# Designs tried in a protein design chat: VH-VL binders against Adapter SH3BGRL (SH3BGRL). Part 21

Target 1, 113 residues: Adapter SH3BGRL (SH3BGRL), of Homo sapiens (Human) (o75368)
Amino acid sequence: VIRVYIASSSGSTAIKKKQQDVLGFLEANKIGFEEKDIAANEENRKWMRENVPENSRPATGYPLPPQIFNESQYRGDYDAFFEARENNAVYAFLGLTAPPGSKEAEVQAKQQA
Short names: E, the ipSAE of ESMFold2; O, the ipSAE of OpenDDE; V2, 0.75 times the mean of E and O plus 0.25 times the DockQ between their complexes.

## First folded at step 13 (VH-VL; framework fv_diridavumab)

Design n05 (from k03 with heavy chain M52F; at its last look DockQ between E and O 0.69; V2 from the best seeds 0.00; counts 0 for: pae E 2.01 > 2)
Fold by OpenDDE, look of step 13:
Structure n05 (fold): chain C 113 residues (1-113), chain A 119 residues (1-119), chain B 111 residues (1-111)
Amino acid sequence: as target 1 above (113 residues)
Amino acid sequence: EVQLVESGAEVKKPGSSVKVSCKASGGPFSNYAISWVRQAPGQGPEWMGGIFPILGITKYAPKFQGRVTITADDFAGTVYMELSSLRSEDTAMYYCAKDSSGWYEFDYWGKGTTVTVSS
Amino acid sequence: QSVLTQPPSVSAAPGQKVTISCSGSSSNIGDDYVSWYQQLPGTAPKLLIYDNNRRPSGIPDRFSGSKSGTSATLGITGLQTGDEANYYCGTWDRSLSAYEVFGGGTKLTVL
């Protein structure tokens, strides 16, 4: 299951938008996901801090939502998601198999041919 | 490097309220929280509470819950701490501190604001 | 009556090694990162160690931190006169509504 760590009470319009972009994509594509609120839940906040890889953490401060995991495996932040989406590689980004008939699956098939 | 500039010293009477400000250099707050830590004469630091504006998180130490209010003006890059029902025991140096890469590990501190509560 | 317990004072001669202990519980040191602060007279606290054993830029390697179980230790080698200060440990406590806690502080005297 994809886990998206979000801040439900964020005062940042930018963060809210980024969160909605990720969640909206998952919903639209019927990808199962779980939201983990780091604003309302201390355990979630701690877990995210500890499980975002050091090389993916900002030089200073706290990693900003959304942060995306596949189970316990870190997949990336919004920028990584955005890049994957632009390259039609979101399923690969999420660590999922692209569904048959999807553009991503077609591209993969051509590359293997 | 972040500089935290706090408001000037305050002298208050018991029962009154004090509001201290902390302005961070560099503009609006980013991916860090600002905490308020006070230190009474001859004592160690005591965390009062903190605010993480971008995440919409505000937390208070149990001891101060209901008596302290922490707010932020993101546009001004300023955090405020208001302490009400002041007592003589509230006489202390009040610091604002910036969270570092770790959660509530403070890498930058203001110079402090002296608050004196006396009759 | 601090949540974290430190010895009230330690002392050593220049060039010597000192250690400062910080004892807590499973809800704080046992569960979160420990930081150490140096406070020189008349100044604000200064971050010395974060994430149990990491040094901020500008902190010499003669300062070290370690954590084991519910206790943390600050080590200072090659003691200098300028190290005379109060030292505080700090961490996040999750026993109640989650809040930052500090030790009572240790006064380091350079003999």
Scores: ipSAE 0.793, ipTM 0.915, lowest interface PAE 0.5, mean pLDDT 94
Fold by ESMFold2, look of step 13:
Structure n05 (fold): chain C 113 residues (1-113), chain A 119 residues (1-119), chain B 111 residues (1-111)
Amino acid sequence: as target 1 above (113 residues)
Amino acid sequence: EVQLVESGAEVKKPGSSVKVSCKASGGPFSNYAISWVRQAPGQGPEWMGGIFPILGITKYAPKFQGRVTITADDFAGTVYMELSSLRSEDTAMYYCAKDSSGWYEFDYWGKGTTVTVSS
Amino acid sequence: QSVLTQPPSVSAAPGQKVTISCSGSSSNIGDDYVSWYQQLPGTAPKLLIYDNNRRPSGIPDRFSGSKSGTSATLGITGLQTGDEANYYCGTWDRSLSAYEVFGGGTKLTVL
């Protein structure tokens, strides 16, 4: 299952918009997902800190939501999602099979013929 | 380079309150989680609480629950700590400290400010 | 009273090695990450070790950290007179509400 780490009480308009863009896309495409709120649940915040690729955290900033996982596998942040969406490759980005008849499935079939 | 500057030293009477500020500069404030840590003379540090404004998180140590309030002004790049119902044992050096890792590993500290509670 | 217990003092000669212990519980060191801080006389604390055994940029490898069970250890080799300071461990604790705790400190004297 797709897991999206978010901060429900974020003080950033930019973060709130990015989170809604990701969640709204998943809902519109009927992709199953779980929200993992890092503001309300410190276990989620600890887990996100530990599992986003960040190797020198005291010298670098904390990875900011939204952060997207398939189960425990990191898929990317908002910028990676945005790029995947622009290229009709969101299902591949999420580690999912594109539905038959979708634009992404047609693009994949065209590229591999 | 990250810099944290606390407001000036204060002398207060028992039963009053104190509000100290911490101005952060030298990097994007949006990535800063700021905690307040105090240190009484001859003692170790004591975490009072912290705030991570961009995530909307505020947390307080149990010892200070009900007496401490931590707030942020993102536009000014400033975090505030207010400690109420002051007692003589609140006399200490008060530090603000930045946590870059997101899990209470304080890699930048202010120089600290003294709060003295006279009785 | 400190949740984390450290020896009050340690001493050694220049060039030698010391270790500083930090004893906690399953509600803190046992399940969470340990950091270590150096506080030189008249200064604010400085981060030496995070994530149990990692060093921030600029901290020499003669400072090391480890943990086992509910105890953590700071190791300092090649002691220099400039290492004379108080050293504190820190970690997240869940025994009341979740909060950060520090040890009471260890004064290192370089003789």
Scores: ipSAE 0.474, ipTM 0.795, lowest interface PAE 2.0, mean pLDDT 87
ESMFold2 (binder alone), look of step 13: mean pLDDT 86; pTM 0.898

Design n06 (from k03 with light chain S97K; at its last look DockQ between E and O 0.78; V2 from the best seeds 0.66)
Fold by OpenDDE, look of step 13:
Structure n06 (fold): chain C 113 residues (1-113), chain A 119 residues (1-119), chain B 111 residues (1-111)
Amino acid sequence: as target 1 above (113 residues)
Amino acid sequence: EVQLVESGAEVKKPGSSVKVSCKASGGPFSNYAISWVRQAPGQGPEWMGGIMPILGITKYAPKFQGRVTITADDFAGTVYMELSSLRSEDTAMYYCAKDSSGWYEFDYWGKGTTVTVSS
Amino acid sequence: QSVLTQPPSVSAAPGQKVTISCSGSSSNIGDDYVSWYQQLPGTAPKLLIYDNNRRPSGIPDRFSGSKSGTSATLGITGLQTGDEANYYCGTWDRSLKAYEVFGGGTKLTVL
């Protein structure tokens, strides 16, 4: 299951939009996901802090939501998601198999041919 | 380097309220928290609470819950701490401190604001 | 009545090594990163160690930190007169309502 760590009470319009973009994408594509609120739940916040890889953490401060995991495996932040989306590689980004008939699956098939 | 500039010293009577400000250099707050830590004469630091505006998170120490209010003005890059129902025991140096990496490890400190509560 | 326990004082001669202990519990030191602060007289605390054993830029390597179980230790080698200060450990406590906790402090005297 994809886990998206979000801040439900963020005062940042930018963060809210980024969160909605990720969640909206998952919903639209019927990808199962679980939201983990780091603003309302200390355990979620601690887990995210500990499980975002050091190399993926900002030089200073707290990693900003959304942060995306596949189970316990870190997949990336919004920028990584955005890049994956632009490259039609979101399923790969999420660590999922692209569904048959998807553009991503077609591209993969061509590359293997 | 971040500089934290706190408001001036305060002298208050018991039962009154005090509001201290902390202005961070560099503009609006980023992805870090600002905490308030006080230190009474001859004692160690005591964490009061903190705020991470970008995430909408405000935390208070249990000891001060209900008596302290921490707010932020992102436009002004300023965090405020208001302590009500002041007592003589509230006499202390009040510091604002910046969280270094989201672990509440404070890498930058203000110079402190002296709050004296006396009749 | 500090959540974290430190010895009230330590002392040593210049050039010597000192260690300052910080004892906590599973809900704080046992579960989160420990930081150490130096406070010179009349100044705000200064971060010496973060993430148990990491030094901020500008902190000399004669300062070191370690953590084991529910205890942490600050080490200072090559003691200098300028090291005379109060030292505090700090960490996040997750018991009940999560909050930052500090030790009671250790006064280091350079003899």
Scores: ipSAE 0.609, ipTM 0.880, lowest interface PAE 0.7, mean pLDDT 93
Fold by ESMFold2, look of step 13:
Structure n06 (fold): chain C 113 residues (1-113), chain A 119 residues (1-119), chain B 111 residues (1-111)
Amino acid sequence: as target 1 above (113 residues)
Amino acid sequence: EVQLVESGAEVKKPGSSVKVSCKASGGPFSNYAISWVRQAPGQGPEWMGGIMPILGITKYAPKFQGRVTITADDFAGTVYMELSSLRSEDTAMYYCAKDSSGWYEFDYWGKGTTVTVSS
Amino acid sequence: QSVLTQPPSVSAAPGQKVTISCSGSSSNIGDDYVSWYQQLPGTAPKLLIYDNNRRPSGIPDRFSGSKSGTSATLGITGLQTGDEANYYCGTWDRSLKAYEVFGGGTKLTVL
C-alpha cells in the first residue's frame, strides 16, 4: 500500500498544497493509500526520519512532507511526484502498473514505438 | 547560518510567570526545530520542550507539561517559552537551541538568558 | 531508571586519550540516537557528536562517538588543555511520555 507522510498541523500554505496535490491525485485515481500524520504521531515522524534515504535528505534541515512510500520502500518527495506526473509516469514512480487506457499507459506505448 | 537572540534576563517572584523570546535570524522559519533547554547552577542541561514552527509540531517534557507553553510567531521569526507558577527551583539559565535534524540534535545554541526567582 | 549515567569526572594528561561513558536503557540509548555536547566554563553547550558517531562540520576528528547495546562512549584523543569542560550525552527516551534526556555530565580535567 502507498503511504504518504504528512503534517496535518502545518501552517505553511506550500506544504498544505503539496500534501493535498499528492493525496488528491491518489484519490482521483482510486489508488489505495494510507496517510501517516507526523504531527499526530511521533512514531510516524521517527519512522520518516529513519526511512528517507540519506541521499534524499535536504542539505540543511529536516525533510519536509509530503514523503511518499510504497509499503516501506521510499519513492520520493513532492518534487519527484510532480516530475513523475508531468511526465505521465506517476504509476511507475509509485511502483505500480499503469491502468490500461491511462495517459501513462498511452505514453509508454508511444515511447516503445 | 541561523543566529538565535534571546530576550534579556528576568527577575521574578514565586507564583508568577515568565515569557522568554528567541528571535531567529533570516525572517520566517524554515525546516528546523527550536527547543528550550534550561540549566540550573551546577547542574546539567534539562530539555523543556521544542517546536517545529513550519510544521506546527510542539512537544513538551513530562516534568514541564502543564507549566510550559512554547509558541512561534512565524511572521516575526520568533519562538516564545512561557513558564508559569514559578518557584525558586526554576532559577536557571534558559537557552533556545536550533535542531536541524528535527530529532533533538542541537547544532546551535543561543547565549542563554537568566531567570531568577526570588522574593 | 531512564536516567543516563555518566562518570562524574575523568582526568588525563595532555596528549592522552580519554573516554567518557553514558549508560542508559533499551528505551533510550538501546533504540535511539545519541548526541554529545561539550560545555566550556561560562558558555552554552556545543554539539560534538550526533547520530551516535557523526561529527558536525568544524569538530576535529579527535572527537569520536560510538554505542553498543544500551551504552554510548565519547572518545577524545590528543587531549588538550582547552578540552577541560563538562561533557553531556543526550538521547530521546521513549519510556512513558517520550522526551529528550541528558546525562548528569562528566567533568574532564586536563592535568
Scores: ipSAE 0.637, ipTM 0.853, lowest interface PAE 1.2, mean pLDDT 89
ESMFold2 (binder alone), look of step 13: mean pLDDT 87; pTM 0.894

## First folded at step 14 (VH-VL; framework fv_diridavumab)

Design p01 (from n01 with heavy chain G50S; at its last look DockQ between E and O 0.81; V2 from the best seeds 0.73)
Fold by ESMFold2, look of step 14:
Structure p01 (fold): chain C 113 residues (1-113), chain A 119 residues (1-119), chain B 111 residues (1-111)
Amino acid sequence: as target 1 above (113 residues)
Amino acid sequence: EVQLVESGAEVKKPGSSVKVSCKASGGPFSNYAIHWVRQAPGQGPEWMGSIMPILGITKYAPKFQGRVTITADDFAGTVYMELSSLRSEDTAMYYCAKDSSGWYEFDYWGKGTTVTVSS
Amino acid sequence: QSVLTQPPSVSAAPGQKVTISCSGSSSNIGDDYVSWYQQLPGTAPKLLIYDNNRRPSGIPDRFSGSKSGTSATLGITGLQTGDEANYYCGTWDRSLSAYEVFGGGTKLTVL
């Protein structure tokens, strides 16, 4: 299952919009997911800190939500999600199979020789 | 590196409130937490609570729940801690501390400010 | 009441080594990260060790940390007179209300 770490209490409009963009995309495409709120539960905040890989953390400070996982496997932050969506590669980014008839499936079919 | 400066020392009467400020250098807050930790004379540190300004997350130690309020002015880069219903046991040095990891690692401490509660 | 237990004092001669223990429980040290702080007389605490055994930039490698079970240890080698201070362990406690706790402190005397 896809897990998205978010902060429901964030005062940053940029963070709120990024979180809503990720969650909205998953909902619109009927992709099952769990929302993990680090504001509501400190255990979620601890887990996010522990499981975002060192090479994916900022040079200073803590990593910012949203952070996207498939089960316990780190997939990326908002920028990685945005790039995947722009390249019609969101299902691959999430570690999922693109649905037949989707734009991503058609792009994959065209890329095969 | 962010520097922290607490407001000046205060002498308060029992039953009153105190509001201490903590100004962070370098403009608006970034992705770090600010914690309030106090230390009574001859005692170890005592965590009071924290705020993650960008995320709007605030947490209070159970001992202070209901008496402490931590707020931030993001534009001014200043965090405030208000402790109400003061009593003599609240006499202590009060520190603000920066936590860059977001998980209780106080990597920079202000110099502290004394709050004395006397009748 | 301190959740984390430290010896009230330790001492050793210059150049020697000491260890300072911090005893907790499965709800804190056993399942969370330990930090250590040095407080020189009249100053604010300073972070010495984080994530159980890591040193911030500028902390010499004669300061070390370790954790086993529900106990943590600060090690200091090559003792210097300037190391005389109080040392505190800190960790997050997940019990009922989940919050940061500190030990009562250990006064290090360099004789």
Scores: ipSAE 0.716, ipTM 0.884, lowest interface PAE 1.2, mean pLDDT 91
Fold by OpenDDE, look of step 14:
Structure p01 (fold): chain C 113 residues (1-113), chain A 119 residues (1-119), chain B 111 residues (1-111)
Amino acid sequence: as target 1 above (113 residues)
Amino acid sequence: EVQLVESGAEVKKPGSSVKVSCKASGGPFSNYAIHWVRQAPGQGPEWMGSIMPILGITKYAPKFQGRVTITADDFAGTVYMELSSLRSEDTAMYYCAKDSSGWYEFDYWGKGTTVTVSS
Amino acid sequence: QSVLTQPPSVSAAPGQKVTISCSGSSSNIGDDYVSWYQQLPGTAPKLLIYDNNRRPSGIPDRFSGSKSGTSATLGITGLQTGDEANYYCGTWDRSLSAYEVFGGGTKLTVL
């Protein structure tokens, strides 16, 4: 299951927008996910801190939501998601198999041919 | 490097309130938390609470819950700590400190604000 | 009284090694990262060690940290007169309500 760590109480318009972009995409594409609120739940916040890889953390400060996991495997932040989306590689980004007939699946098939 | 500049010393009567400010030199807050830690004379540090403005997260120590309020002005890059119903036991040096990476390690400290509560 | 227990004082001669212990429980040291702070007289605490054994930039390698079980240890080698200070351990406690806790402090005297 895809897990998206978010801060529900964030006052940052940028963060709120990024969170909504990720969640909206998952919903629109009927990709199952769990939303983990790091603002409302200390354990969620701790887990995110511990499981975002060190080399993926900012030089200073706390990794900012949204942070995306597939189960316990870190997949990336919003920038990584955005790049994947722009390249029609979101399923690969998420560690999921692209549905048959999808643009991503077609591209993959061509590359493997 | 971040510098934390705190407001000046305070002398208060019991039952009154005190509001201490902590201004970060870097401007608007980034993805870090500001913590308030006080230290009574001859005692160790005592964590009071924290605020991570960008995420809208505020946390208080149980001991101070209901009596302390931590707020942030993002535009001014300033965090405030207000402590009400002051007692003589609240006499202490009050520090603001920056959390470096979200692990509750305080890499930068203000110089402290002395708050004296006396009748 | 403090959640984390430290010896009230330690002492050694210049050039020697000292260790400062910090004892906690499974809900704090046993479950989270330990930090150490140095506090010189009349100054704010200074971060020496974080994440049990990591040094911030500018902290000499004479300072080291370790953690085992529910206890942590600060090591100082090549003791200098300027090391005379109070040292505090700190960590996050998850018992009842999560909050940062500090030790009672250890006064290091350089003989």
Scores: ipSAE 0.694, ipTM 0.894, lowest interface PAE 0.6, mean pLDDT 93
ESMFold2 (binder alone), look of step 14: mean pLDDT 87; pTM 0.895

Design p02 (from n01 with light chain S35H; at its last look DockQ between E and O 0.77; V2 from the best seeds 0.75)
Fold by ESMFold2, fold request of step 15:
Structure p02 (fold): chain C 113 residues (1-113), chain A 119 residues (1-119), chain B 111 residues (1-111)
Amino acid sequence: as target 1 above (113 residues)
Amino acid sequence: EVQLVESGAEVKKPGSSVKVSCKASGGPFSNYAIHWVRQAPGQGPEWMGGIMPILGITKYAPKFQGRVTITADDFAGTVYMELSSLRSEDTAMYYCAKDSSGWYEFDYWGKGTTVTVSS
Amino acid sequence: QSVLTQPPSVSAAPGQKVTISCSGSSSNIGDDYVHWYQQLPGTAPKLLIYDNNRRPSGIPDRFSGSKSGTSATLGITGLQTGDEANYYCGTWDRSLSAYEVFGGGTKLTVL
């Protein structure tokens, strides 16, 4: 299952939009997911801190939500999601198989020869 | 390097409230937390609470729940701590501290400000 | 009264090695990272060791940290007069309502 770490209390317009973009995409494509709110549950915040890989953390400060996992496997942040969406590779980015007949499935079939 | 400057020393009467400010250099807050830690004379530090301004997350130590309010003015880069119903045992040095990891790692401390509760 | 227990004092001569212990429980040290702070007389605390055993930039490698079970240890080798300070451990405690706790401190005297 896809897990998206978010902060429901954020006043940052940029963070709110990034979170909505990720969650909205998952909902629109009927991809099952869980929201993990780090604002209301400090255990979620601790888990996110412990499981975002060191080489995926910013040079200074803490990593910002949204942070995307498949089960406990780190998939990336908003920028990684955005790039995957631009390249019709979101299912691959999430570690999922693209649905047959989707644009991503057709692109992947062409690339896989 | 973000610097932290607390407001000046205060002398307060029992039963009153005090509001201490902590100004962070560099303008609006980014991806770090600000915590308040006090230290009574001859004693160890005591965490009171903290705030992650950009995420809107605030947490308080159980001992201070209901007496401490921590707020931020994001564009002024200032965090406030208000402690109500003051008693003599609240006499202490009050520090604001920066936490860059987002998980209780106090990597920079202000110089502190004294709050004295006396009548 | 501290959730984390430290010896109240320790002393050693210049050049010697000293260790400072921090004893907690499964709800804090056993389950979370330990940080160490140095407080020189008349100054604010300063981060000395973070995440059990990592040193911030500018902290000499004669300062070290370790954690085992529900206890943590700060090690200081090659003691210098300037190391005379109070040393505090800190960690997150999940009991009751999750919150950060500190030890009562250990005064290091360099004689």
Scores: ipSAE 0.698, ipTM 0.873, lowest interface PAE 1.1, mean pLDDT 90
Fold by OpenDDE, fold request of step 15:
Structure p02 (fold): chain C 113 residues (1-113), chain A 119 residues (1-119), chain B 111 residues (1-111)
Amino acid sequence: as target 1 above (113 residues)
Amino acid sequence: EVQLVESGAEVKKPGSSVKVSCKASGGPFSNYAIHWVRQAPGQGPEWMGGIMPILGITKYAPKFQGRVTITADDFAGTVYMELSSLRSEDTAMYYCAKDSSGWYEFDYWGKGTTVTVSS
Amino acid sequence: QSVLTQPPSVSAAPGQKVTISCSGSSSNIGDDYVHWYQQLPGTAPKLLIYDNNRRPSGIPDRFSGSKSGTSATLGITGLQTGDEANYYCGTWDRSLSAYEVFGGGTKLTVL
């Protein structure tokens, strides 16, 4: 299951939009996911802090939501998600198998042939 | 590097309220928290509460719950701490501190605001 | 009075090593990260050690931190006169409503 760490109480329009983009994508593609609210639950916040890899953390400040995991495996932040989406590689980004007939699946099939 | 500029010294009567400001350099808040820590004369620091403006998270120490209010003005890049029902034991230096870790790591401190409560 | 217990004072000559202990419980030091702060006379506290044993940029390796069980220790080697200050440990306490707690502080005197 994909885990998306979010801040439900964020006052940042940018963050809210980024969160919605990720969640909306998952919903639209019927990808199972779980929201982890770091604003409502400090254990979620602590876990996110501990499990976002150090080399993936910003040079200054703390990592901003959304932060995306596949189970306990870190997948990336919004920028990484966005890039994956633009390159039709979101399933690979998420660590999931691309659906048959998808552009991503076709590319993968050709590479394996 | 972020600079924290606090408001000037305050002298207050018991029962009144004080509002201290902490302005962060650089304009609007980034991905860091601002905390308030006070220190009475001859004593150690005491955490009062903190705010993560971008995430909309605010936490208070139990001792001050209901008597302290921490707010942020993102446009002004300023965090406020208001303490009500002041008493003599509230006399202290009040520091704002930056937390870049998001987990109570105070890596930058203001110079402090002296608040004196006396009748 | 303080949730975390520190010795009130320690002293040593220049060049010597000193250690400052910080004792807590399973609800604070036992479960969370310990930070250390240095406060020079007439100044605001300064972050010295974070996450038990990490040094912020600009902090010399003469300063070290460790944690074991419900206790933490700050180590200072090659003691300098400029190290004379109060030192405080801090951590997140979850015994009740959860809040950041500090030790009572340790006054370090350089003889």
Scores: ipSAE 0.874, ipTM 0.943, lowest interface PAE 0.5, mean pLDDT 95
ESMFold2, look of step 14: ipSAE 0.630; ipTM 0.850
ESMFold2 (binder alone), look of step 14: mean pLDDT 88; pTM 0.901
OpenDDE, look of step 14: ipSAE 0.860; ipTM 0.937
ESMFold2, fold request of step 15: ipSAE 0.693, 0.667; ipTM 0.872, 0.865
ESMFold2 (binder alone), fold request of step 15: mean pLDDT 88, 88, 88; pTM 0.901, 0.903, 0.902
OpenDDE, fold request of step 15: ipSAE 0.865, 0.871; ipTM 0.941, 0.942
ESMFold2, look of step 16: ipSAE 0.650; ipTM 0.864
ESMFold2 (binder alone), look of step 16: mean pLDDT 88; pTM 0.903
OpenDDE, look of step 16: ipSAE 0.753; ipTM 0.914
ESMFold2, look of step 21: ipSAE 0.643; ipTM 0.856
ESMFold2 (binder alone), look of step 21: mean pLDDT 88; pTM 0.904
OpenDDE, look of step 21: ipSAE 0.854; ipTM 0.936

